# VHH binders against Serine/threonine-protein phosphatase CPPED1 (CPPED1): the designs that were tried, part 3

Target 1, 314 residues: Serine/threonine-protein phosphatase CPPED1 (CPPED1), of Homo sapiens (Human) (q9brf8)
Amino acid sequence: MSAAEAGGVFHRARGRTLAAFPAEKESEWKGPFYFILGADPQFGLIKAWSTGDCDNGGDEWEQEIRLTEQAVQAINKLNPKPKFFVLCGDLIHAMPGKPWRTEQTEDLKRVLRAVDRAIPLVLVSGNHDIGNTPTAETVEEFCRTWGDDYFSFWVGGVLFLVLNSQFYENPSKCPSLKQAQDQWLDEQLSIARQRHCQHAIVFQHIPLFLESIDEDDDYYFNLSKSTRKKLADKFIHAGVKVVFSGHYHRNAGGTYQNLDMVVSSAIGCQLGRDPHGLRVVVVTAEKIVHRYYSLDELSEKGIEDDLMDLIKKK

## First folded at step 4 (VHH; framework vhh_7nfr_2)

Design s27 (from b6c with S35H)
Fold by ESMFold2-Fast, scan of step 4:
Structure s27 (fold): chain B 314 residues (1-314), chain A 118 residues (1-118)
Amino acid sequence: as target 1 above (314 residues)
Amino acid sequence: QVQLQESGGGLVQPGGSLRLSCAASGFTFDSYWMHWVRQAPGEGREWVSSISQDSSEKYYADSVKGRFTIARDNVKNTLYLLMDSLKSDDTAVYYCARLYWGRSFDYWGQGTQVTVSS
């Protein structure tokens, strides 16, 4: 068996790109299209949350397996197939060095192998995947297991950027890695401007904000006010239309100038009143339209006709 | 004009060693992460190793960890890959790259062929 086959079906990002989408074929507008976004399957959190001890690794995650299997089955039934399935971080609950991490990781890999091979996976790192304060070792382990922690890819003339938001939260143990991402991001945003991409879209685990750019620091669920303003201004200057995030386990977001911040609720443990779900994101030449679906809604009824009609040429 | 030129490939027996070099020109080499990527016959491109601007951070694919060492010389604008304990599975064309600029096929070199066989 080849190393690629042994490495699995995840379409692992390598060398800061995603081989499933060759840039030579994807640089020109070829939309409209859609993709599916999920967040926080976070195997182990439901049990940990229910016991009031979220700092343990979570010793049961059967419910998260069933929910994530339901998500995969719903996605596999969609016609036409989505261009990709992105998971916006917190793949598992057990932080680096915690018990149950290996078992949670292997179970998630097993579940994700059931995704239709025609639907590439895009994996975003979350704080539980690399630590609240990442180190070179925790980032390296993530990259070996899941693929690059930050990378870019093109689909039909649209630039997608995946960022490691833990470098924005606390880079104190890996400042050179944060600097490398900053430099890489500035280059990608320059490319977005110079190539006049149809849209530029960002995926990162931690939201810039939950409701407003000027909101107070939460110290966990949003990036600090100074950091989020600096990033938002960079995104706006480069023409980024939307940032998609997880982390909050509730649907949230707002708009700052011409930039939308979209926070998607979880496949796994819910911390608010939203159902377990997935976000359908439709990309047209003029706009990006999205809607959150419960797993049951998507499984039973598929995508509503008003969204699917946007993909048709009329 | 950005140029990357790989060298040092060749035919070696299993267990052998090679040192690959990549000469970089046309950009501020010491300001960029650099990468080695390989392409085996019939396969897509596979990331091998990465090195930070100041050499403080180095990363390796699981298949090569402990056998390969990435290094750079910012004065000479040269990237290196030291390959020990070569296996038949290491047979590939090896490319030097600035891969984290998305669409930057322009930053790939011509490649250098490594063949590990008896």
Scores: ipSAE 0.000, ipTM 0.115, lowest interface PAE 20.0, mean pLDDT 86

Design s28 (from b6c with A61D)
Fold by ESMFold2-Fast, scan of step 4:
Structure s28 (fold): chain B 314 residues (1-314), chain A 118 residues (1-118)
Amino acid sequence: as target 1 above (314 residues)
Amino acid sequence: QVQLQESGGGLVQPGGSLRLSCAASGFTFDSYWMSWVRQAPGEGREWVSSISQDSSEKYYDDSVKGRFTIARDNVKNTLYLLMDSLKSDDTAVYYCARLYWGRSFDYWGQGTQVTVSS
């Protein structure tokens, strides 16, 4: 580690793990906890999308800054503090090589520095972070800036898997990287089964599906039918309870067998009727309970007592 | 059946004002961003302004910023463009358009002519 990194912006995932949660301390169930999930702050999207051309880098993002600052302030006020804050991809709008990417990145880093240091950040890559068709170069850029694109960590006997879903969408320019993730994932799922984890939870940017496993291919918002079925079956076999995603900028999802697909709406640009918001996720020994909150609701009222009571019970 | 119908165009002197309206029907108006796009004689289409579903986000092309105001009434399913300090360069057919995810406008009105001349 260089001297320049000694006082780093935030802790990054490295070596396919998250140092904030040492495995030796987190392997056994310690009782209920909760975390906060956000998606798609996507600095620059509102202006770019408003012009009818989302392929531009987005030359205004003041609104996204304000919304993400509100999210951070709301999270920092929560008592007890959440175990972590996960952002499910599309951190910025400008794709690799596009105008405004550097400025959007620096502004998001500045906003995220305001997150309470006791609350680890978990960062998931989205298509705008590494490209619709990732390359070794775009993946390497992401990993330098934000940390590993896929990794695992444990919290109180619960296994969390962060996946780079762009390898499932279009791996044509980096097939070896896709193969490496596939091999790593199979190993992690084997560990989950062998260790009898309390729960296994997956974070990835692109949803498996928006409503049902058998739905038609959207070619953008959901993974292809063949791919989603293979992944869902792997997850079910390993005991994964839920997959959380962003990408859709609307709340959506469904259930396939014993696997929940939860699509969380955006902190930034909204494409449906949902307010800008965050998802509160409570993990108990028996179940995972979650609820979407508008930024205003969470800022003004905090988390509802029925959810908080779940973490106070033993 | 999605329909967008503009009104309020006309002839106005430089420095004058106009208020354009767009009546929307056949879809859940309050679920979509709406936009104004104009086309001057012999020119391509130029984006003017867009407004989010709840009016919390409003964006303008630099050429009209500070002079035009976009607004919507979700109860009446109507989009508005309030145009102040009109210039000869604002002469165009103004189209109401529904902003579709990510790439373009999927429905357009018939257009309303705005002519700024002395």
Scores: ipSAE 0.179, ipTM 0.642, lowest interface PAE 5.1, mean pLDDT 90

Design s29 (from b6c with A61E)
Fold by ESMFold2-Fast, scan of step 4:
Structure s29 (fold): chain B 314 residues (1-314), chain A 118 residues (1-118)
Amino acid sequence: as target 1 above (314 residues)
Amino acid sequence: QVQLQESGGGLVQPGGSLRLSCAASGFTFDSYWMSWVRQAPGEGREWVSSISQDSSEKYYEDSVKGRFTIARDNVKNTLYLLMDSLKSDDTAVYYCARLYWGRSFDYWGQGTQVTVSS
């Protein structure tokens, strides 16, 4: 890893952490604060989807570029600046080894270079980034391009966990990597409990569930019932308040016991009735409050005063 | 009980126009991308056009771009294909199809014949 790569246009996760948030400065409560969450810019999907060929890498993505540029411009205009901008997976559409993957990746990097340098980027892997069935090679490619596929960081007394949910979907070609994440996760959840963090928050691409913990397996959009229950129980025991995901290209979610599952619709291709948008997430000492904004709403009007007033109470 | 039923096909001279309709039932129409796919005699199926849920995004096969317009009415649960400047090469059975994640087109209509000749 070169210094130029590490200190480049955005902050990459390395060694299972983010250098942008030094632990010595972030371990105690320093809220309230907010961050912006986007999902599924997925350069190439709109045209590929429209033709009925999702295996195609998508040979056209100008619309996704415009939408993501609008998102970046809206974020850069916010005052005060958000603590970070997280992208919850499916950065590009072209699966590993597919045509247009390199071009989609370089275009997304170019768009993301326009994000204000004071706003760190947090990048989560999705199935299109690593493959529906990941391998050691596809994971390594992602880590070289974007940074670690799973890691933790602290902001103002809050623990954030980024997980590679593809290991939960189908670990059959990389069982040792899945086991390594499981061991790491158990350690991070133990740390959260021991240090009495203000909140613990999880980002992963695939939702635990879309509406209810007991819902039927979708076999694509939600994690299997056995897997999601095991993860949800681990999260609840460690004091995790919310899991944020993409993947579904619609706003969805629900609550299981005291754990919120929040599914955010896409910056890129929409599969439901939601507009292209971003989620504003406000973290207070007592609660986590969030709201989905269309790109037009956020660009034209910014964040509503009721959410911003929560940030003013220090 | 998902059903898609096309209508509006027929015989037309080159340069003429037709409007195809597809009546959809048995699902939440305004939650799905919809498409037109055609099949010429002796050929495979060819994608023609697709429209997003709110009509904000429309895509066309290159040979029909500028001549065909896809539209939908979410109140009437109806998909349309407005076909202008028809050519003999447009002769095909036109199918209404629902786009589904992971399986491409999951439901198809029975088709409507468009013949451009004479």
Scores: ipSAE 0.148, ipTM 0.631, lowest interface PAE 5.9, mean pLDDT 90

Design s30 (from b6c with S50T)
Fold by ESMFold2-Fast, scan of step 4:
Formats: structure tokens, C-alpha cells, sequence
Structure s30 (fold): chain B 314 residues (1-314), chain A 118 residues (1-118)
């Protein structure tokens, strides 16, 4: 099937896999390598947030377009090219059914088409993409537009898992879909153990926690204490090293029993003191090293030599 | 368990000043953007001001710009609205509200009455 018949330029996840990385070519360690992680471009949020009316979907997003274009341009200039570019959810601001959703979606697609075709896009769903309380209809809309809401793929002996964290937040309107993801996740974690993958890495929109596993429930920015502990336990037992998330629009995170929770700040609207930015993630045989870069730093100076030297050492 | 309790309203002369406070409990206050919303007699709710979790960003309705100042104290879990040069048109019940994602506001206080009259 041609790229045109596959629905265009994006490497959309289908059948719970990402065709850009065929498992038969990616099952053995062939690192080190790196990838770029961004979160929350969230076209429309800056305007909506500034007026205190986040429910209207945001009627202006020119700043988010410019920031995301700067991110894409910076990524395209990197040498060697990153293995992929992952966006950890909240692609657009307008909730399902809200005004400006279609226009925000088409503008983001236009911007993302400028990503070098050699750099696959990995898209994670956020609450604004499928709703705070997802339904079968909102999940189906996301899957038609962007690809599967949860899936796995392999790169150079490393297993990557993309999860729909909204099923962990509130599955009340789609309990069967939540159960399907739970069963699929248990199967993937079993595969990670059986194949002795070099690393297993998780991407999900909502952080397990912002600072500590025992922190109080935030009601919004972290998963509930019971849910985060159950998921963290499953990840630790399967050998998952790190969970990357967005959602918080600030850099945050911590460590629990050798599982790192890394919350990456936004390409778009900032809710803290971090600059608009991207996270560079270097994967070596022994460890995963990452660093947050402002868009200006990455576009002007690229990646620092200490990180790039890790890729040159075999 | 989430509670927002406003205080500081009252009767004031035109040109006067008032300081409203909102005591927050039952959630991680320093993780949320907070807002003031008012409702005048016979009118719908009108957004007044919003403040980011770290006070780095503050936004005001055009009707109150230059006269009102929003502030917060994350150690005391308290939101403030400092109102200067009050006008008769500022007469309303003022609500403290928690800004929630995908919604304008998910929790509201009971409100505090501000009356600007001679």
C-alpha cells in the first residue's frame, strides 16, 4: 500500500503497532540512540487560559503555531536525526464537540507535516484529545484522526508502550475499552519480561505523580493514589525504567523503587516557570539520560556535546 | 472536601477600596489556577480575574483593568482580590472559583456581597 493509500504523511499507529518500526528489524539492541519528546502544543490554550474560559475551545492559537513550527524546525536540523518525535498528549485544546476543534486539528496537521519524513511521529492522547471522561465515540474520533490511542513499538531492542491514561482517570462511560487496554498492557509487560528487552519505556499523558508516589491526590494533574501505585507496581515488576508524561505544563517528577516518573513541560502554554521546550532522551545500554531544552536553546545551539557523546560510545 | 470560602465583602462608597479573601481547602492549592467571578443583580456571571499557580501570570476583564489586583498566598492557601476605585457597576456577589481543565470552573465558593453605593 502506498503512503497516500495509508492516509498521508503521518506514521499512524494501527493494529496496536507502529509500522515505521517493524519488530523483526528492531528486536535486538542496536543503540545507543536518542529521541525527542514534546508535550501539550495544545493549540488554543494560551487564549482560552488568558480569559478564564477554557470551555470555549480557544479562538486564537497563532502563538502555539509559531512555537510548534520552531520545535519542528529545531528537530529537523539535528544531526544525527532522532529516531522519533513523541508528543505526550493534548495536541489541541478544544475538547471533543467544542468550537475550534476542527480548525485547531487541521493547523496542527499542517505544522506536523513539516517534520522530516525520516523522523516518525509518535502521538499520545491527552484529556483534551478524547475528553476528561472518554466515550467510545471520542476514542474512535481520535483513532481516525491521529492513530491508535494505545500501542507498542520496538526501537533497537527497547520496548516503547503508549497508554491512554484517560481510562485510568475516568473509564465510567467506556469500561470495556479500559478493560481491553488493561489486558493488552498486561500482555505487553509479559512480553517485556520474556524477551528481556534492553529497556521498557512508557508514554502516557497524565503523570503517575508529580513529585512522590505517596503524594496527595491532586484530583487533576496526577493519577489517584490507588491507581498510580497499582500501575507503578506493574511497571516495576516488568522492568520499566521510566514513564514520560505531559499534562502538568511544568517540568516535574521523581523516582519510586528505580522507576523514574518524568513530567515534561509544554511546547505550548506554560503554567510554571519553564520555557517552551522539548526533552532530549538518550538511550544507552545501561541507562536513559534526558534533558529539557528551551526551543531557543535547541534551535540555536542544538544538543550539548555531553549528551551526544553518549550516542558515540558503543 | 474541596471548599472555597470568601470573605471581605461589604458596603463601600464610590471611589472606595475593598480586599476580598478566599480560603481554600481540600486540594493542592498551589497546583491550580484560581479566578474571581462576579454576578450583578439580574445579570449572568461575569469573569473578573485569573491568576496562575505561581503568580507569574495575571489576567483581568477590561472593566476592572488598572483598578483590581489579583494575588495569592500558597503557604496560606488563600486567594485575594484587591479592589480600588470602586464604581456602582462593581456591585455584585463575588465568587472564588477553581479553574479546571476543559471547564471554566469546577468548584465555587458561596460568594461575598460587594455593594458600591452612597
Amino acid sequence: as target 1 above (314 residues)
Amino acid sequence: QVQLQESGGGLVQPGGSLRLSCAASGFTFDSYWMSWVRQAPGEGREWVSTISQDSSEKYYADSVKGRFTIARDNVKNTLYLLMDSLKSDDTAVYYCARLYWGRSFDYWGQGTQVTVSS
Scores: ipSAE 0.000, ipTM 0.247, lowest interface PAE 12.3, mean pLDDT 88

Design s31 (from b6c with S35N)
Fold by ESMFold2-Fast, scan of step 4:
Structure s31 (fold): chain B 314 residues (1-314), chain A 118 residues (1-118)
Amino acid sequence: as target 1 above (314 residues)
Amino acid sequence: QVQLQESGGGLVQPGGSLRLSCAASGFTFDSYWMNWVRQAPGEGREWVSSISQDSSEKYYADSVKGRFTIARDNVKNTLYLLMDSLKSDDTAVYYCARLYWGRSFDYWGQGTQVTVSS
């Protein structure tokens, strides 16, 4: 990894914005459009999971490279091109300071450089990217490598918010950074309400819940009941329609009032019965419609006509 | 109520073969990766082999590659380890183990003893 390559090859978020989508050009409704969501390529996890050594960096990840390359190739073939490709955290498996982290990072950068330049990358931090208990140092490392850990951007009248959900899980080593995100989020939600955006959509790594707002705490895969209820209520009051997450390595989710929680299964290691895949998300003036595709389905057949018919006017 | 119960161990001569079984109950077996882990006398636990939910992915420790085969029967909720060309250094208690995210293994069987001796 070089600084020049890192600086020149990705649409990295900086200053809590994404330059690929200038707000002045994107604040008015210009849909319908669609984007692609992937989660948990997590280079190193398949072997680490298989050996029962999930806390180590995993010393083999060729399968994750092949799967992520297949994902990129499928996305690049889509016509019309998606507006962006978002990866909902756990980009690599090796935790900060662990073996294989540098090699996994460089391999993922190589794979992601193959994404069509017309399709901006939106990168969300996961627990393996910054640590289960993040520090100022692990957050700074992520921001240097991939871009800001939380930011907002506009596409065709729709507000997108990217959150660092590790601050909700365990902020004990960086309480000032958690406070900064809390203040920033409250400001962004106020802006969403005041400007009457067409939709507001949230990306964060850890799901609010897996099935129901009132479900028991899992202590790993969902946010605590008190935290998820507080966030969900804030999102609902601001007009947020959907939260997209990874982390669970299975398709899951549910609805609380008018807020959808959508948990997308992994590009990499599967922990349930879902295939390796990507989620196609179509944004219309009235609705957000989404569907999970296996990598093979998307590679061989593309997006089904019922979803494409929603987009064809643009 | 999760239960894992191994069987099929015993005494075998070098170069011999054994088939281990692990009967699983109390969970949705076909939704989990399953593993074999062994522990030789006086040694720590050594991971031996893993199999994905649908058997599409199988991994082996370098010490057993080419000699052992992992398999599963999701209808019978049973995990298998077919061991060929056994060596004296394969002598260990063999455990069936289930993986859970955030931990190496959350459930273990009681183990089955494999002894390779002349």
Scores: ipSAE 0.005, ipTM 0.355, lowest interface PAE 10.7, mean pLDDT 88

Design s32 (from b6c with G102A)
Fold by ESMFold2-Fast, scan of step 4:
Structure s32 (fold): chain B 314 residues (1-314), chain A 118 residues (1-118)
Amino acid sequence: as target 1 above (314 residues)
Amino acid sequence: QVQLQESGGGLVQPGGSLRLSCAASGFTFDSYWMSWVRQAPGEGREWVSSISQDSSEKYYADSVKGRFTIARDNVKNTLYLLMDSLKSDDTAVYYCARLYWARSFDYWGQGTQVTVSS
């Protein structure tokens, strides 16, 4: 038994796949279905942000615990249950090697243990999880703690790709790991074309862009113009319909050709006007429909009938 | 053009109270976290308190917990710091600051002087 297999409360991705969804049962269209997407619970950020120094690990995160517990309770009450719950990176705030990292990790694991066992967790790495400039050591720590940093899985004929976007942001300390992801991604996109998947969907922490493909480099919240265009064109050629990201702590996004870039606001610290929330994503044979819900809205009212009718449609 | 203008400072005796105000203009005030930061004579800047966009989250430095209260009025675009049980160590210039990005205060007011002396 590896350290990555310890706990058993959620299945960790390993061997570049997710065992919760056996490929033999999931390669054919079995929709419609839906899943829940959250981003940036980022235990420790609210306190750190409030002081103006987010490079600190944040010595207080009780508010993030409460918000994430509310998210889990809301998800557990949904009927029918979502196919999975994906967290689009920045699980905790403390960077590798920083104070409070172990405590933040233990608290997040405790909160995530309350997720209904019938709802698999899909965990995406963010910059705070592996460092702004990842190393072999920080990637290995993440994989030991949470599971693989990039992997693919199939649900009802739809291919899902989880990418480590930090290799796109700054691979200078681990160029061989970036090259390995690039080769693996090209193979996965080839499989998507060959198998004629119903949809291909990408999860990565850093958005390609916040509003448009031609926008200026932000140097933090979006991928560089050269990188985002290369990735977007690669995704479009392979039939990827949408990329979901966090990182920006605000709802944002746009469309480039027929590829949607969807940036979801945070469960934790909010940097704009959006409430703490979750995104409901409905997958039908023809389209992907999504909507951001505040935690209070989802807790009190559940999912709106117009989205649920898409799931119940025969 | 973003502008932050503090007021309400002055001379007060130990144990006294003051209410600081910061008038904000040139941006969508209710979209930003706001903070108070102080600088005592001969010392660096010390973060005092911060408040989220909707006032649901408030944070305080250990040195002021239980004595200071941060508040905001999004209709009036005004940030407040209510200062009770003032101590000589609270003597400083108090700055209103806007949190923009995960790693900085991007705009500051000119500051208002608070002097606690018997």
Scores: ipSAE 0.241, ipTM 0.666, lowest interface PAE 4.6, mean pLDDT 90

Design s33 (from b6c with G102S)
Fold by ESMFold2-Fast, scan of step 4:
Structure s33 (fold): chain B 314 residues (1-314), chain A 118 residues (1-118)
Amino acid sequence: as target 1 above (314 residues)
Amino acid sequence: QVQLQESGGGLVQPGGSLRLSCAASGFTFDSYWMSWVRQAPGEGREWVSSISQDSSEKYYADSVKGRFTIARDNVKNTLYLLMDSLKSDDTAVYYCARLYWSRSFDYWGQGTQVTVSS
């Protein structure tokens, strides 16, 4: 069935919130805690990339299945359990309406059903999930399949914001939906300021930047300079500490003023020197500490004691 | 300063074997997927094979599966194509190419001629 019918597997976002974390129970600091972040399982990309033609849907994705199954198995073995597992977009490779999209989607749903029901799944939309130029139809398809494309939730006094970054890239076919997200985001950032949240953290598929706020426009992997500066300034003013993204298939990022931009490498296809992996993110009252683990490292050794010791502090 | 230089082409009889090499310089070779692409006389380019950074993933065109093997040596910055059971329709200029972030090959070698003839 759909993700809405999967119960505890997806913890599908609805009405711009996530029911797995009721605000009345989660608004006060109850940390420290940790969560796991993955990006770009992107079933089909390895084969498509290998041929030099990423426009095709990729007709083979067995390797992405195995890698994502390894990721799920590693997460399920962690003790204590992470608070949630977030996937930062590009769930599948085939664009809306393209061949292999249905098969890739059903295979990913099957793999994600194996995630421990005690670990809520948080899903972020990427360009391959809703199109480089989203429409009302592609957004609605995503929301039916996976849950809301943007929403907020609270965990232990920390505000998490999930954004549809495709509206920042190209909203030309859905300007009213872009305007709705802009208004909603301004309201959420106001709430963050008023309620003095312990931290505010943003998840979006496309990075603000890969190395520096003033870097040149890439026209694909980073948001335009004018857009990234406007968003970064809004985030800084509201007290957002970190933005986590995928999209680049390499670990990257930098700091602008007091805002960290963290680009996490892929579970699936790697475009740089990083191994297939997951990011462990530890949230303490004072700081956010994270480290990228290869799937093999996390499967064989789990999380290092120095990071786990941070979780034992009251 | 990226340079790709192919070698190892030549004339072989049908059923013969050749080993192509591509010497890479001017970039961090072990950070990129690498590919072989061929072009027969009067025809367009045909993708042949690709290999991931660490050799864990290898892909082949249906026309060459079971006959060609792609390999790389990251210490020597060299890409290889081992060609067995060559057919007359394998006759082409073979290019070494670097895979790039935009679904394209951003750098190409000058090519090496492979001719399979009786």
Scores: ipSAE 0.015, ipTM 0.494, lowest interface PAE 8.2, mean pLDDT 89

Design s34 (from b6c with G102D)
Fold by ESMFold2-Fast, scan of step 4:
Structure s34 (fold): chain B 314 residues (1-314), chain A 118 residues (1-118)
Amino acid sequence: as target 1 above (314 residues)
Amino acid sequence: QVQLQESGGGLVQPGGSLRLSCAASGFTFDSYWMSWVRQAPGEGREWVSSISQDSSEKYYADSVKGRFTIARDNVKNTLYLLMDSLKSDDTAVYYCARLYWDRSFDYWGQGTQVTVSS
């Protein structure tokens, strides 16, 4: 086993935590800082989508490789370096058991190995990663390949929660796993309240909503009205300020009471007018400020001075 | 209401060329992937080509790669298919179709007949 294999080529969450951020060093406010958020590289989707048959595993994904390589190169050039790079689910297109899944997975691992080792990678599971109806087997496969499906970590006094949103969509084949996440989440939200974290931020693949808490059920792109309201109320009670998601392949979102729902468009296949891109998220003591950048904008011009000035002011 | 109207079909000899057009109305054309799908006599529908909103992504069925070119004009709300080196196997009704977020084609044009014969 080589040192690179022993250390991992990207930072995998284990034991419901991320070792890249030691808790003893990260529990106190040390901001401001920023991180980069991407969603839905989803190797295989562009070709599958283009044929009108998204249920195939997608037999071509060279474009997704190029886009994700451009994203990695843009991130690696940023100065100062972001604290981490989070991918908000749908890492590959081929669902569990589908053709091309292994090849898509190995290609994505290769691309992600190029991320600067100083920038921890945070991986969120999406429906294509574990199935629309997850099982113990599909969750275990994800955890072996990418790391824990839900976990928490601290950066500079801010609590980050990564959730497996497929348990909220359809837990029918793994109800015990859903219950375990629910209990764990309640404990983490209690910790957020007790420790007076500067902010609490949630990452999950499926948005609570696309525009409004009271919007109709989409049956795919948003969580059901009853589920989203229960989760939003839990988050608000615990002082969570923002939920970041992918899944929709368009920029979207809204605000419910003091909770922001931010839906970020895709690195890969675009289903609306947005360019392929990444979201820059700046965390200050007072607020969380974010902006979506096309890959070309971020590659050519980097982050705009108005956002960068926020991390220089203390 | 969504409307898609194809034109430009006709009779051509093998090796000839045709340019198909699809006029779109009733929706924000530049927000959708658009596709060409064909149906030969007695056969099912065959996907031919698709184009992304900004033309950055273009995909083709193996049977037409190198011979057909898909294009769009977002100012004119028009989709195009430029067909070169036509073969008898290209004989079909060609449909303009809109790709929808539910992972299917939700709107189809009426079709335009392409016949490749000597």
Scores: ipSAE 0.086, ipTM 0.576, lowest interface PAE 5.8, mean pLDDT 90

